VH-VL binders against q0aze0. Designs and how they scored, part 31

Target 1, 268 residues: q0aze0
Amino acid sequence: MKIILVNNRFKENTEKKAQEIAGQLSALNVEVIIDNGLDEPYAGTVDFIMVLGGDGTMLRAARRYGQRAIPVLGVNMGTVGFLSNIEINELAEYLPLILREEYSLEARMMLEVAVFQQQSLLTRVFCLNELLLRSNSPRMLSFALEISGQKLEPYRGDGLIVSTTTGSTAYSLSAGGPIADPQLDAFIVTPVASHIINKRPLVVSPEREISLHLLEEREAIIGIDGQIKMDFGAENRVLIKRAPHPLLMVNLKAKPFFTSIDRSLQRQ

## First folded at step 2 (VH-VL)

Design o3 (framework fv_oberotatug)
Fold by ESMFold2-Fast, scan of step 2:
Structure o3 (fold): chain C 268 residues (1-268), chain A 126 residues (1-126), chain B 107 residues (1-107)
Amino acid sequence: as target 1 above (268 residues)
Amino acid sequence: EVQLVESGGGLVKPGGSLRLSCAASGFTFGDYAMSWVRQAPGKGLEWVGFIRSKAYGGTTDYAAPVQGRFTISRDDSKNTLYLQMNSLKTEDTAVYYCTRDSVVTPEYYYYGMDVWGQGTLVTVSS
Amino acid sequence: DVQMTQSPSSLSASVGDRVTITCRASQDISSYLSWYQQRPGKAPNLLIYAASTLQSGVPSRFSGSGSGTDFTLTISTLQPEDFATYYCQQSYDTPLTFGQGTKVEIK
């Protein structure tokens, strides 16, 4: 068995805990690869991915490994989040189930984002929550949105969010988008401070292709999962579609999504 | 001028070994992932394997028919890619092409093979 | 492994014709698909990557479309230099795999 432990080296407690868990797994004849986020992703074949940390660490793991159809378990290290399944103090109890592959999997859709400069592909990335197009100055953006070849009337405002259902509780929610059941596959397209009357969030089929480009030169950025930022100008185009594989999240313990989000929204 | 030039092909008996070289010029060789692709006489293209740039771990992957027999390596100081071929079989007879992969991102995908060498013929027969 | 199947295996066409070649993946590969052209006795050259993006220097008569499992290469107005074999190739996962090729022959 080979496992990747994903952690954040800049958090000292997480690095120490990762080394401790790696030692425990090695004693059980498990090969461990540690990914602390500072190096390129591990390129070899692995059987399981264990993410030690909060939602941010899970988002990074999903971008790096989510398309490989490998089970991914979120282990919470103290911060409450939506993407972890068990607590670190429960790991010893659940480890035998992990090693015997006695768990269920939840599929979570991902986005594939391709950014072009004129005719050349600059980059492709995957993400679990969302792509954000936003102004990086006080001036509003003017941009074109195209859905499966259908050109919408130009958007004017601060930007746009294209979100997965998992991302519905992240930036899209803050911008006025709906809360979606993460077991559904759909794109949620949410305007950011639109200056056009009656621009509404859209919920569209995950089979749709979404294209964005600026209609005039402005300072803008593309944001991925709130962690990656890229400059975006009028010579750029972005294409968004459903990624070929969902993230396979390990479910060892029932986690009630609707009561969890309800409690989260009531707390300040 | 961006260029790849293969050498080292020839006639070998089954069970023999051969090392192919690919000399790169006109670009920063060390920044790119590199592949070997082969084509048997009158047949289509078949990917053999690749090697990432050292910035992306310098790791290798191989197609199943050559796994364990072939080894891909690189010498960035000499701008040269290698394919070490061991335990050669008659079915390995092909023209072998060296290719530059446009980009290998940290998320393990390629843009395309945008530069190809002229190819070098390897014939394995008894 | 991802299997790539092209159709047709060969076709005959005249200069000025519109030519369409299709490629099917055995699983969803999103847009991780490239198209190559190979003239007889020559190495292949890249035409299109990311399913629909034209490689620099390639004539605009070439275009690609599709996503998921079904892809198409179109040559809008066939020229004499376009008589060649065309290959699709997925870059979604290793091993990288090519279609069997489509030979475009003069009528």
Scores: ipSAE 0.000, ipTM 0.396, lowest interface PAE 15.0, mean pLDDT 85

Design o3a (framework fv_oberotatug)
Fold by ESMFold2-Fast, scan of step 2:
Structure o3a (fold): chain C 268 residues (1-268), chain A 126 residues (1-126), chain B 107 residues (1-107)
Amino acid sequence: as target 1 above (268 residues)
Amino acid sequence: EVQLVESGGGLVKPGGSLRLSCAASGFTFGDYAMSWVRQAPGKGLEWVGFIRSKAYGGTTDYAAPVQGRFTISRDDSKNTLYLQMNSLKTEDTAVYYCTRGYSYGPLFEYYYMDVWGQGTLVTVSS
Amino acid sequence: DVQMTQSPSSLSASVGDRVTITCRASQDISSYLSWYQQRPGKAPNLLIYAASTLQSGVPSRFSGSGSGTDFTLTISTLQPEDFATYYCQQSYDTPLTFGQGTKVEIK
């Protein structure tokens, strides 16, 4: 069995913990690859991915490995999050189930984001939460949104979020978007500080294509899961589709989504 | 368009305290990790510390020479980065630069400083 | 800590020359290396990140190469504005560390 351990090099003590866990797994004849974000994603065949950390580390793992249809387990390192399934102090008791492949999987949709300059593809990335188009200056953006070839009236404001249902509790929520059951597949399109009074969040079929481009020259960025930032100008266009594969999240322990989000929203 | 402007530098005595400010404009300040880098007169660049965006917990890291004495903080509503310097030593004499950390790749895989302020001089003497 | 060592500490060159500066890391840092330029009396500016990616707005005469422990910055045809001090910087581990600098001065 070959397992990738994903950790965050900037999170206190995660590198040391990853080494400890790698040693324990090696003693059980498991081959371990450590991914702390510094190298290209491991290209070889693996059986399981274990993410050590919070939601941010899980987002990175999803972007790097989510399209490979490999089981991914989030192991919480003492932070509150939505994407982890078990706590680090529970790992020892659940490890026999992991090694025997005695767990269920939950599929979470992902976005495929393609950024063009004129006719040329600049980059293609995948993400679990959202794409953010945002002004990178005090000036408002003016931009065009197309949904499956349908051209909407121009948007004016600070930007737009195109989110998965998993991402409904991340940036989209802060911008006034709805809370969505992550078991549903849909795009959530949420305006950021729109100057148009009647621009509302949209919930659209995941089979649709979403296209964005600027209508005037402005400093803007495209943000992916709050982790990747790219310059976006009037010569750029972004195309957003449902990714070919969902992220396969490992369920070892029941985690009630709605009571968790309700508690989170009432936290001071 | 994108600017970082430091202020608060000056002359202080050993053991004293000083607070530096960095006013950011022309970008969404809250989305970026920010660093302080210093340069002693006639010497090279030395990283002081950084603060992550609030999306990554707003946590800080420091170089060993300043750990426990300096504190980095941010006020995203005012687009301002701060460096609180306590128990100052003559070895802290330097031009202090405010820098924007630009990330490429997921979760700070590449951390580099793409925008720098003009710097503010801190002199610790006597 | 990851230590960065630059070679040479200084060099003299003429306009039109090809200049090569080397940076060595005390351990494998993959490609997590950036290059900065600092003109006299000015703040540093970013030239290259990820060992070989040229920053937007930086002239194409600048290039970076290398991976692991050994890295180079090349200026193919030195211009008058290139007389400056150059620094490498690793982002593989905290603390972030710079090389001691290489001063490129007029011959």
Scores: ipSAE 0.000, ipTM 0.391, lowest interface PAE 17.7, mean pLDDT 85

Design o3b (framework fv_oberotatug)
Fold by ESMFold2-Fast, scan of step 2:
Structure o3b (fold): chain C 268 residues (1-268), chain A 125 residues (1-125), chain B 107 residues (1-107)
Amino acid sequence: as target 1 above (268 residues)
Amino acid sequence: EVQLVESGGGLVKPGGSLRLSCAASGFTFGDYAMSWVRQAPGKGLEWVGFIRSKAYGGTTDYAAPVQGRFTISRDDSKNTLYLQMNSLKTEDTAVYYCTRESRLYDYLTGYFDYWGQGTLVTVSS
Amino acid sequence: DVQMTQSPSSLSASVGDRVTITCRASQDISSYLSWYQQRPGKAPNLLIYAASTLQSGVPSRFSGSGSGTDFTLTISTLQPEDFATYYCQQSYDTPLTFGQGTKVEIK
């Protein structure tokens, strides 16, 4: 068995813990590849991905490996997040189940984001939470939104979020978007500080294609899961689709989504 | 253009406190981890600490000599980075640089692509 | 902590010379090394990241090489504006650490 162990290089304790876990797995004849985020994603075949850290580390793992149809387990290091399933102090208890493949999988949709310069593809990336288009200056953006070829009236404001249902509790929530059951497949389109009062969040079929471009030259950026930034100008266009494969999240114990989000919002 | 402008440096007595500010412009401040790097007169560069972006939990890490005495914070609404320095020692005398941390691949790497001009902190009786 | 050692600590050179500065890490840091230039009285500027990738706007006479523990910065044809102090920095592990610097002076 071969496992990728994903951790956060900027947390000193996670490097020590990753080495400790790698040693324990090696003693059980498991081959371990450590991914601390600095090198290119491991290109070889693996059986399982174990993510040590919080939601941010899981977002990175999903972007790197989510399209490979490999089970991904979130192991929290101490602070509860929405994307982790077990705590680090529970790992020893659940390890035999992992090695015997005795767990269920929950599929989470992902976005495929393609950025063009005129007709040329510049980049294609995947993400679990959202794409954010936003102004990189105090000036408002003027931009066009198309949904499956249907051109909406122009938007004016600070930007727009195109989110998965998993991402509904991340940036989209802060911008006034709805909380969505992450087991549903849908795009959530949430405007950011729209100048047009009647622009509402939209819930859109995941079979649709969403296109964005600027209507005038402004300093803008595209953000992916809050971790990748790309400059975006009037010569650029972005196309958003449902990714070919969902992220396969390992479920070793029940995590009640609705009670978790309800408690989080009580102390916002 | 990316610009970082430090302020708040000056002369302070041992045991005193001082707060440095760094005003950022020309980029989306909230998307980047930010660091403080210092340089004692005639000496080399020394990393002080960094603060991560919201995507990485907004957490901080510090070099051992300043741990427990210095606090890094940020106000993303004002595009401003702060360094609160307490219990200052003579060996803290240095030019303090505000720096932006850049990415390699799809993760932050800890290299500094933009630097401010620095602000001098002198700790002397 | 990862210790970074540069050699030489200083060197004298003439315009047009090829200058080589080395940096050694106390442990394997893969390619997580950056080079900075600091002109007298100025803030440092990034020259190279990921051991060999030139920062945009930096002249092509600068190049970086190496991996693991041994790294080299080369200036192929030294110009008057290149008389400065150069620092290597590892970004492999916290705390982030710099070399002690190499001062390039006029011969």
Scores: ipSAE 0.000, ipTM 0.393, lowest interface PAE 11.5, mean pLDDT 86

Design o3c (framework fv_oberotatug)
Fold by ESMFold2-Fast, scan of step 2:
Structure o3c (fold): chain C 268 residues (1-268), chain A 124 residues (1-124), chain B 107 residues (1-107)
Amino acid sequence: as target 1 above (268 residues)
Amino acid sequence: EVQLVESGGGLVKPGGSLRLSCAASGFTFGDYAMSWVRQAPGKGLEWVGFIRSKAYGGTTDYAAPVQGRFTISRDDSKNTLYLQMNSLKTEDTAVYYCTRVGYKTYFDWLSDYWGQGTLVTVSS
Amino acid sequence: DVQMTQSPSSLSASVGDRVTITCRASQDISSYLSWYQQRPGKAPNLLIYAASTLQSGVPSRFSGSGSGTDFTLTISTLQPEDFATYYCQQSYDTPLTFGQGTKVEIK
């Protein structure tokens, strides 16, 4: 068995724990590759990916490996979140099930984001939560939204979020989007501080292609999963589609989505 | 009109505990990640930790010197951020600032608004 | 951890001078770099984010540049209210880390 351990080298406690876990796995005749985010993603074939960290580390792992159809387990390192399945202090208990491949998989849709300058592809990125288009100044943006070639009336405001259902509890929720069952595949399109009264969040088929471009010369930013930031101007356009493969998340422990989110919101 | 007002600072003996509060107003508190940053007398700024909005899982991260001793929490119904400080050391003596992080996401990870600070002195 | 090193640690300047402060990251942080100003006895305030984007209400004499590992804050024409300590901060990764600060003092 070959396992990738994804961790954050810049967190000293996480790096030490990753090395400790790698040693334990090696003693059980498991080949371990450590991915701390600094090098290119491991190019070889692997059987399993273990993410040691919080939701941010899982988002990074999803971008690096999510399209390979390999089981991915989120192991929480003391940070409560939505994308981890077990706690680090539970790993020893669940490790025999991992090695025997005794677990279920939950498929989570991902976005494929392609950013162009004129006709040139600048970057193609996959993400688990969302793409954010926002103003990089106090001035409102005027921008065009097209869904499968259908041109909507212009948007005017601070920006727009195109989210997966997994991302429905992330930035989209903060901007007024709906809470979606992560088992469903859909795009959620949520305006950010729109000054047009009839612009509401849209729930759109994941088979659609969404495109965005600016209608006037303004400075804007494209954000991906809160981790990648790119300048976006009038010469740019972005295309968003459902990614070819979902992220395959490992379930070793029941994690009740609806009661968890309900409890979280009740504390507000 | 964003305002952040810290309270709860004071004198405490080594090994003691304190809880700091930060009352937020002028924005939708629950939409933002919130951070604590400290500054020892005559020294530079040091990030203590932050807590993401509930939309991003309400997760926390801490600087190594405070990991396991300090806990950041929030009460969105009261627009209040907390820092529970346990097992205090003389090295924790500092002005503690409450800050708002980003523009409704942990994406920006920057402190766009700061409170006035509250002094914590740990001495025998 | 990403280490942030500022230079100089202090400098003396006169009103009207051009002041340049440099910040170096121990690794590539793209443009996830902010600059803060702290006047004596006051809380810090955000000047610049995303390496070069001026915060609302900040005078245009402040500018930021750089990407990757090397960043610069420039004050084109120093004013009396600019005598303060300036800090860079990376937001590329946790823990978030500040530079040690640069104190801009009257000559």
Scores: ipSAE 0.000, ipTM 0.392, lowest interface PAE 15.6, mean pLDDT 85

Design o3d (framework fv_oberotatug)
Fold by ESMFold2-Fast, scan of step 2:
Structure o3d (fold): chain C 268 residues (1-268), chain A 126 residues (1-126), chain B 107 residues (1-107)
Amino acid sequence: as target 1 above (268 residues)
Amino acid sequence: EVQLVESGGGLVKPGGSLRLSCAASGFTFGDYAMSWVRQAPGKGLEWVGFIRSKAYGGTTDYAAPVQGRFTISRDDSKNTLYLQMNSLKTEDTAVYYCTRDLYSGSYFRPEYFDYWGQGTLVTVSS
Amino acid sequence: DVQMTQSPSSLSASVGDRVTITCRASQDISSYLSWYQQRPGKAPNLLIYAASTLQSGVPSRFSGSGSGTDFTLTISTLQPEDFATYYCQQSYDTPLTFGQGTKVEIK
């Protein structure tokens, strides 16, 4: 059995815990690869991925490894979050179940984002929450949205979010998008401060393809999961589709999604 | 710097077959959709078909007059685009250009052609 | 199919003249229109894309305007090398279609 332990290089306490857990697993004859974000993703075959940290660390793990169809377990390091399943102090009691593969899997859709400079592919990334197109200056954007070959009337405003259902409670929520059951597969397309009165969020089939480009040169960026930022100009375009594989999240205990989000919204 | 060089044209009898090649250099060939555009002697331009880059699935599309008779393919390792022409008709007589294709709004089709080859003449006559 | 009609089919002009060529689409194509120049015996070359965006390296005397169904290509001060045939092309729908061409001849 080979396991990747994913942690955050900027949180020394998390890195120390990763090393402790790696030692414990090695004593049980489990091969451990530590991914603290400093190197490229591990290229070899692995059986399981354990993410030590908060939601941000899980989003990074999903981008790096989510397309490999390998079970991914979120282990919370003392911060309340939506993407972890167990707490670090519970790991010892659940470890035998992990090693015997006695758990269920929950599939979460991901986005495949391809960014082009005209027809040259600049990058292809996967993400769990969303792609954000936004202005990087006080000037509003004018941009085109195309959904499965259907050209919508031009958008004017601060930007647009294309989100998964998992991402419905992240930036899309702040921009006025709906809360979606993360067990559903759908794209949620949410305008950011649109200057066109009746531009509403759209909920569309995950089988559709979405493309975006600027209609005039502006300072703009695209953001991926709030973690990757790229300059975006009029000669760029982005193509968004459902990723080939969902993220396979390990479920060792029930997570109360709707009561968690309800409580979160009451506190805000 | 960017160059497209067509070859393989010539005289062929109706019902015959011919294969055209387009050698690309000066750019990353595999990143671009490519088209064939033809021009009958003394006439205007007519789009024949395109092939997408592998990032868009490498799929092809054709104009109705050539659908089922012509096949576009590419070999990215050789930086070469091909047009296989079967069941040729006298109306297929034209200079055939290969083009490098760009998008400005749609991922479903290329939109404009920024570089063209010099063309190769195909004459279909008995 | 989207039909593209150019006018005039030909025109005679002198060096220094302002030349305007028009292109009409059979349906609304937004700004999905490009203009090409073909000199005698040569391959076409791209002048303008997205109705009004000048291709890099193309002289500023060329300009494009219009949207929807009606488009124009303007050459502000005709030069000797501009005697050529000009084609518009739509990319709003497949098949991609060209206008029939406008030949700009020396007067």
Scores: ipSAE 0.000, ipTM 0.444, lowest interface PAE 13.9, mean pLDDT 87

Design o3e (framework fv_oberotatug)
Fold by ESMFold2-Fast, scan of step 2:
Structure o3e (fold): chain C 268 residues (1-268), chain A 126 residues (1-126), chain B 107 residues (1-107)
Amino acid sequence: as target 1 above (268 residues)
Amino acid sequence: EVQLVESGGGLVKPGGSLRLSCAASGFTFGDYAMSWVRQAPGKGLEWVGFIRSKAYGGTTDYAAPVQGRFTISRDDSKNTLYLQMNSLKTEDTAVYYCTRGSEFYYDSTGYLFDYWGQGTLVTVSS
Amino acid sequence: DVQMTQSPSSLSASVGDRVTITCRASQDISSYLSWYQQRPGKAPNLLIYAASTLQSGVPSRFSGSGSGTDFTLTISTLQPEDFATYYCQQSYDTPLTFGQGTKVEIK
C-alpha cells in the first residue's frame, strides 16, 4: 500500500506530525510519500491520500490529485472545517479501517477551468470550491457571461464567482450565494457586488459550459479556490466545465453538514 | 530553528542609497517567498515588497511608494535576501523587517509573514 | 487597494479580561486575513492566518473569526505577555495591506 501525506509546510507542527505518521505507517509496511507543496505532484500510482490540516490543505490536494480517482481523507489538526472527516487524535483508532479499505466514499464535483488568450490555451486547472473573476483595481468590471452558448445581459460590478456545491459555503456564501447540499451536483453563479440590482445567483446544471470575458480593458484576476491567482485581461477568455472526475472523499465518521453549517452561521 | 538576521541599516542623506541584507537559517531558504516590511518610528506596519521562490517564477512585487526605487533580490546559495534602496527619501525612515512568507499559488492563506527578523533601522536625514 | 481599518485604535484591559479587536476590509477578501502581535520593542509574530487558523505554538486563548469584510480577534483570558499592539493584514491581493494597529494597554 502507498499513501500520499499532504501537509502545509508553513504549519511546522504539521510537518513534524507528518513525519511521525509516516514512521507509524512505514512500521505497518505502508510506503509513504510526503507532499508539502515544494515538489511537483507525485506522479506514481498510490492507493490513498491523507491530508493533514484544514480546508485549505484539502483544496490543494484536490487540485493536485482530485482527478486521479484516489480516496482522499481529511485529517484535522486544529480548527474544524467542512472538508476534514476525523481529528488527528482519532487517526490511530481509524488507521486499521483505512488499511483494510473499510470506509465509504463521497463524490464531490470539481471544476475544470481553461484560460485562453485569443484561441490559445494558456492554462488548464481543476478546483474543488470556485473560480473567482474580480477587479484588481478600484474600477468595476464590465464582463460577459455565457452559459451553454446563451449570452446573458452584460454584468457590471466587482466580479463573479462560479462555484461547486462544495464551494457554496466558501466565497460564494460571503457574496450572497445559496447554501447547497454537497450531494447535489450544480454550478452556482454568484455576482460579487453587482452594480445591477436584479443580478441574482444562478443555480445551473453541471453539464453546462460557462464562459467569461471582459467587455473593456481592465486589470482583473482569476482566482482558483483562493490559492491560484492569474491575470485576466480583455484578450483573455475563461471556460468552466465540470471536471472529468469528482474528488473521492473518505467518510470514516458521520459529519452532519446541515447542523454544522447552521452552527457556523450562528457565530456570525 | 528559523532565524532571520537583518543588516546594512544606518544613516543616509536624501537621494542616497543603501543595501540591506537578511541572513536566513533553519529552513530551506530557496523554497520560500521572502518579503520586506517596514515600520516608521511610532507608526504601523507597511509592506514594501516580496520575491517569490524560483520554483514559482522568482518574480517581485512592490508597494507603490517604493516602485522603481527599491529592488528585492535573493541569493539562494548564500541563504540571503537583499533590499537595494535607491533615491531614498525622508519618508523611507523606518525599521525594515525581513520576513518569510508564502506564495499565493501554493498556500490557501495567500500572502502571510510567518517569521520575522529583528529589524534594521534606516534613517534618511541630512 | 484593499484598505484595512481596525477598531479600536487602543484599549485598556486587565489580566484575565476578554479582549476583542475588530478589522474591516474595504472589499471582500474571503478568509484571507492574518493577525500579528507586536510586543514593545520587538518584531511582529504571526498569530492567526486564514481568518481563524492558529499559527503553530500560539496559545489557544487567541481565536479569530469572520469572513468577507468583517473580522475579529479575541483573546479569551488576557495574560501579562499579551499587552502588545495587534495588526490585521489582508493576504488576498497585492499590495499587501495592514490595519493601523490596536494597542492593548494595561488598565
Scores: ipSAE 0.000, ipTM 0.406, lowest interface PAE 14.8, mean pLDDT 85

Design o3f (framework fv_oberotatug)
Fold by ESMFold2-Fast, scan of step 2:
Structure o3f (fold): chain C 268 residues (1-268), chain A 125 residues (1-125), chain B 107 residues (1-107)
Amino acid sequence: as target 1 above (268 residues)
Amino acid sequence: EVQLVESGGGLVKPGGSLRLSCAASGFTFGDYAMSWVRQAPGKGLEWVGFIRSKAYGGTTDYAAPVQGRFTISRDDSKNTLYLQMNSLKTEDTAVYYCTREVLGYTSSWYDFDYWGQGTLVTVSS
Amino acid sequence: DVQMTQSPSSLSASVGDRVTITCRASQDISSYLSWYQQRPGKAPNLLIYAASTLQSGVPSRFSGSGSGTDFTLTISTLQPEDFATYYCQQSYDTPLTFGQGTKVEIK
């Protein structure tokens, strides 16, 4: 059995904890690959991915490994988040279940984001939460949104978010998008400070293709999961589709999503 | 820098055939959707048809008056757009312009940012 | 098909005049409208796209406005080189359609 252990070396004590866990796994004849974010993703075959950290570390793991259809377990290291399933102090208890494959999997859709310059593919990335298109200057953007070839009225404003249901509680929520059951597959399209007063968030089938491009020369950026930033100009186009594989999240404990989000909203 | 140069126009009899060419330079031709637009003498502009880039399947769309008679094709290795015109009618007499879509790298239709000088097709006699 | 109707069909103006040309679509085309200029004996050139966005290199005296079904092209201070025929075009739906043209003649 081979396991990738994903951590963030810039967080205090995460490297030490990763080494400790790697030692425990090695004692059980498990081969461990540590990914601290500095190197390219591990290219070999693995059986399981264990993510040590908060939601940000899980987002990075999902972008690097989510398309391999490998079980991914989020292990909370003391930060509050929605993407972890167990706490670090519970790992010893659950490790036998992991090794015996006695867990369920929850499929979480991901976005496939392809950025073009004309017809030339510049990059293809996957993400768990969202793509953000936003202005990088005081000037409003004018851009075209197409959903499965259907032209919508040109958008004028600060930008647009295309989110998964998992991302519905992240940046899309802050921009006025709906809260979605993460077990539902859908794109959520949320305008950012639209100049057009009647622009509403859209919830669309995950089978649709969404394309975005600027209608005028402006400085813009695209953001992926709040972690990757790229310049975006009038010569660029982005195509967003449902990724070929969902992230397979390991479920060892019942997750109180609705009660958790309800409490969060009541406190605001 | 961007240039589109049409050729192949001339006089042809009703029912005849003619093939127009458009030589493109100054941009990556294969990345753009291309269109043909015509203008009858003293009349306005009329869209003829459209061809997508190979990234979008190289598919074509045509205006109703030419559907089934005209075929648009491209040779990206030669940076050349073609319009094969069959079963020509006197109503097809026009200057034919080769045009580049301003956002020709999408699956949809857009405006024309560059035009060739045009080539005259006369269907008579 | 989306029909595009321009008004007027022709006009005469002097250098320095403000010229306004209108274009009406038979159905809502949002802001998917462009304006072209065609000087006598020349190919058309793109002036404005997305109803109000100036094409690179086009003088600022040209401006476009409108959305939905009613659109306007304005030339704030007519110059001798602006003697031309102007066409609107919708790109909302196929077939792509042009207005019939507005001929601007300098007096």
Scores: ipSAE 0.006, ipTM 0.500, lowest interface PAE 10.2, mean pLDDT 86

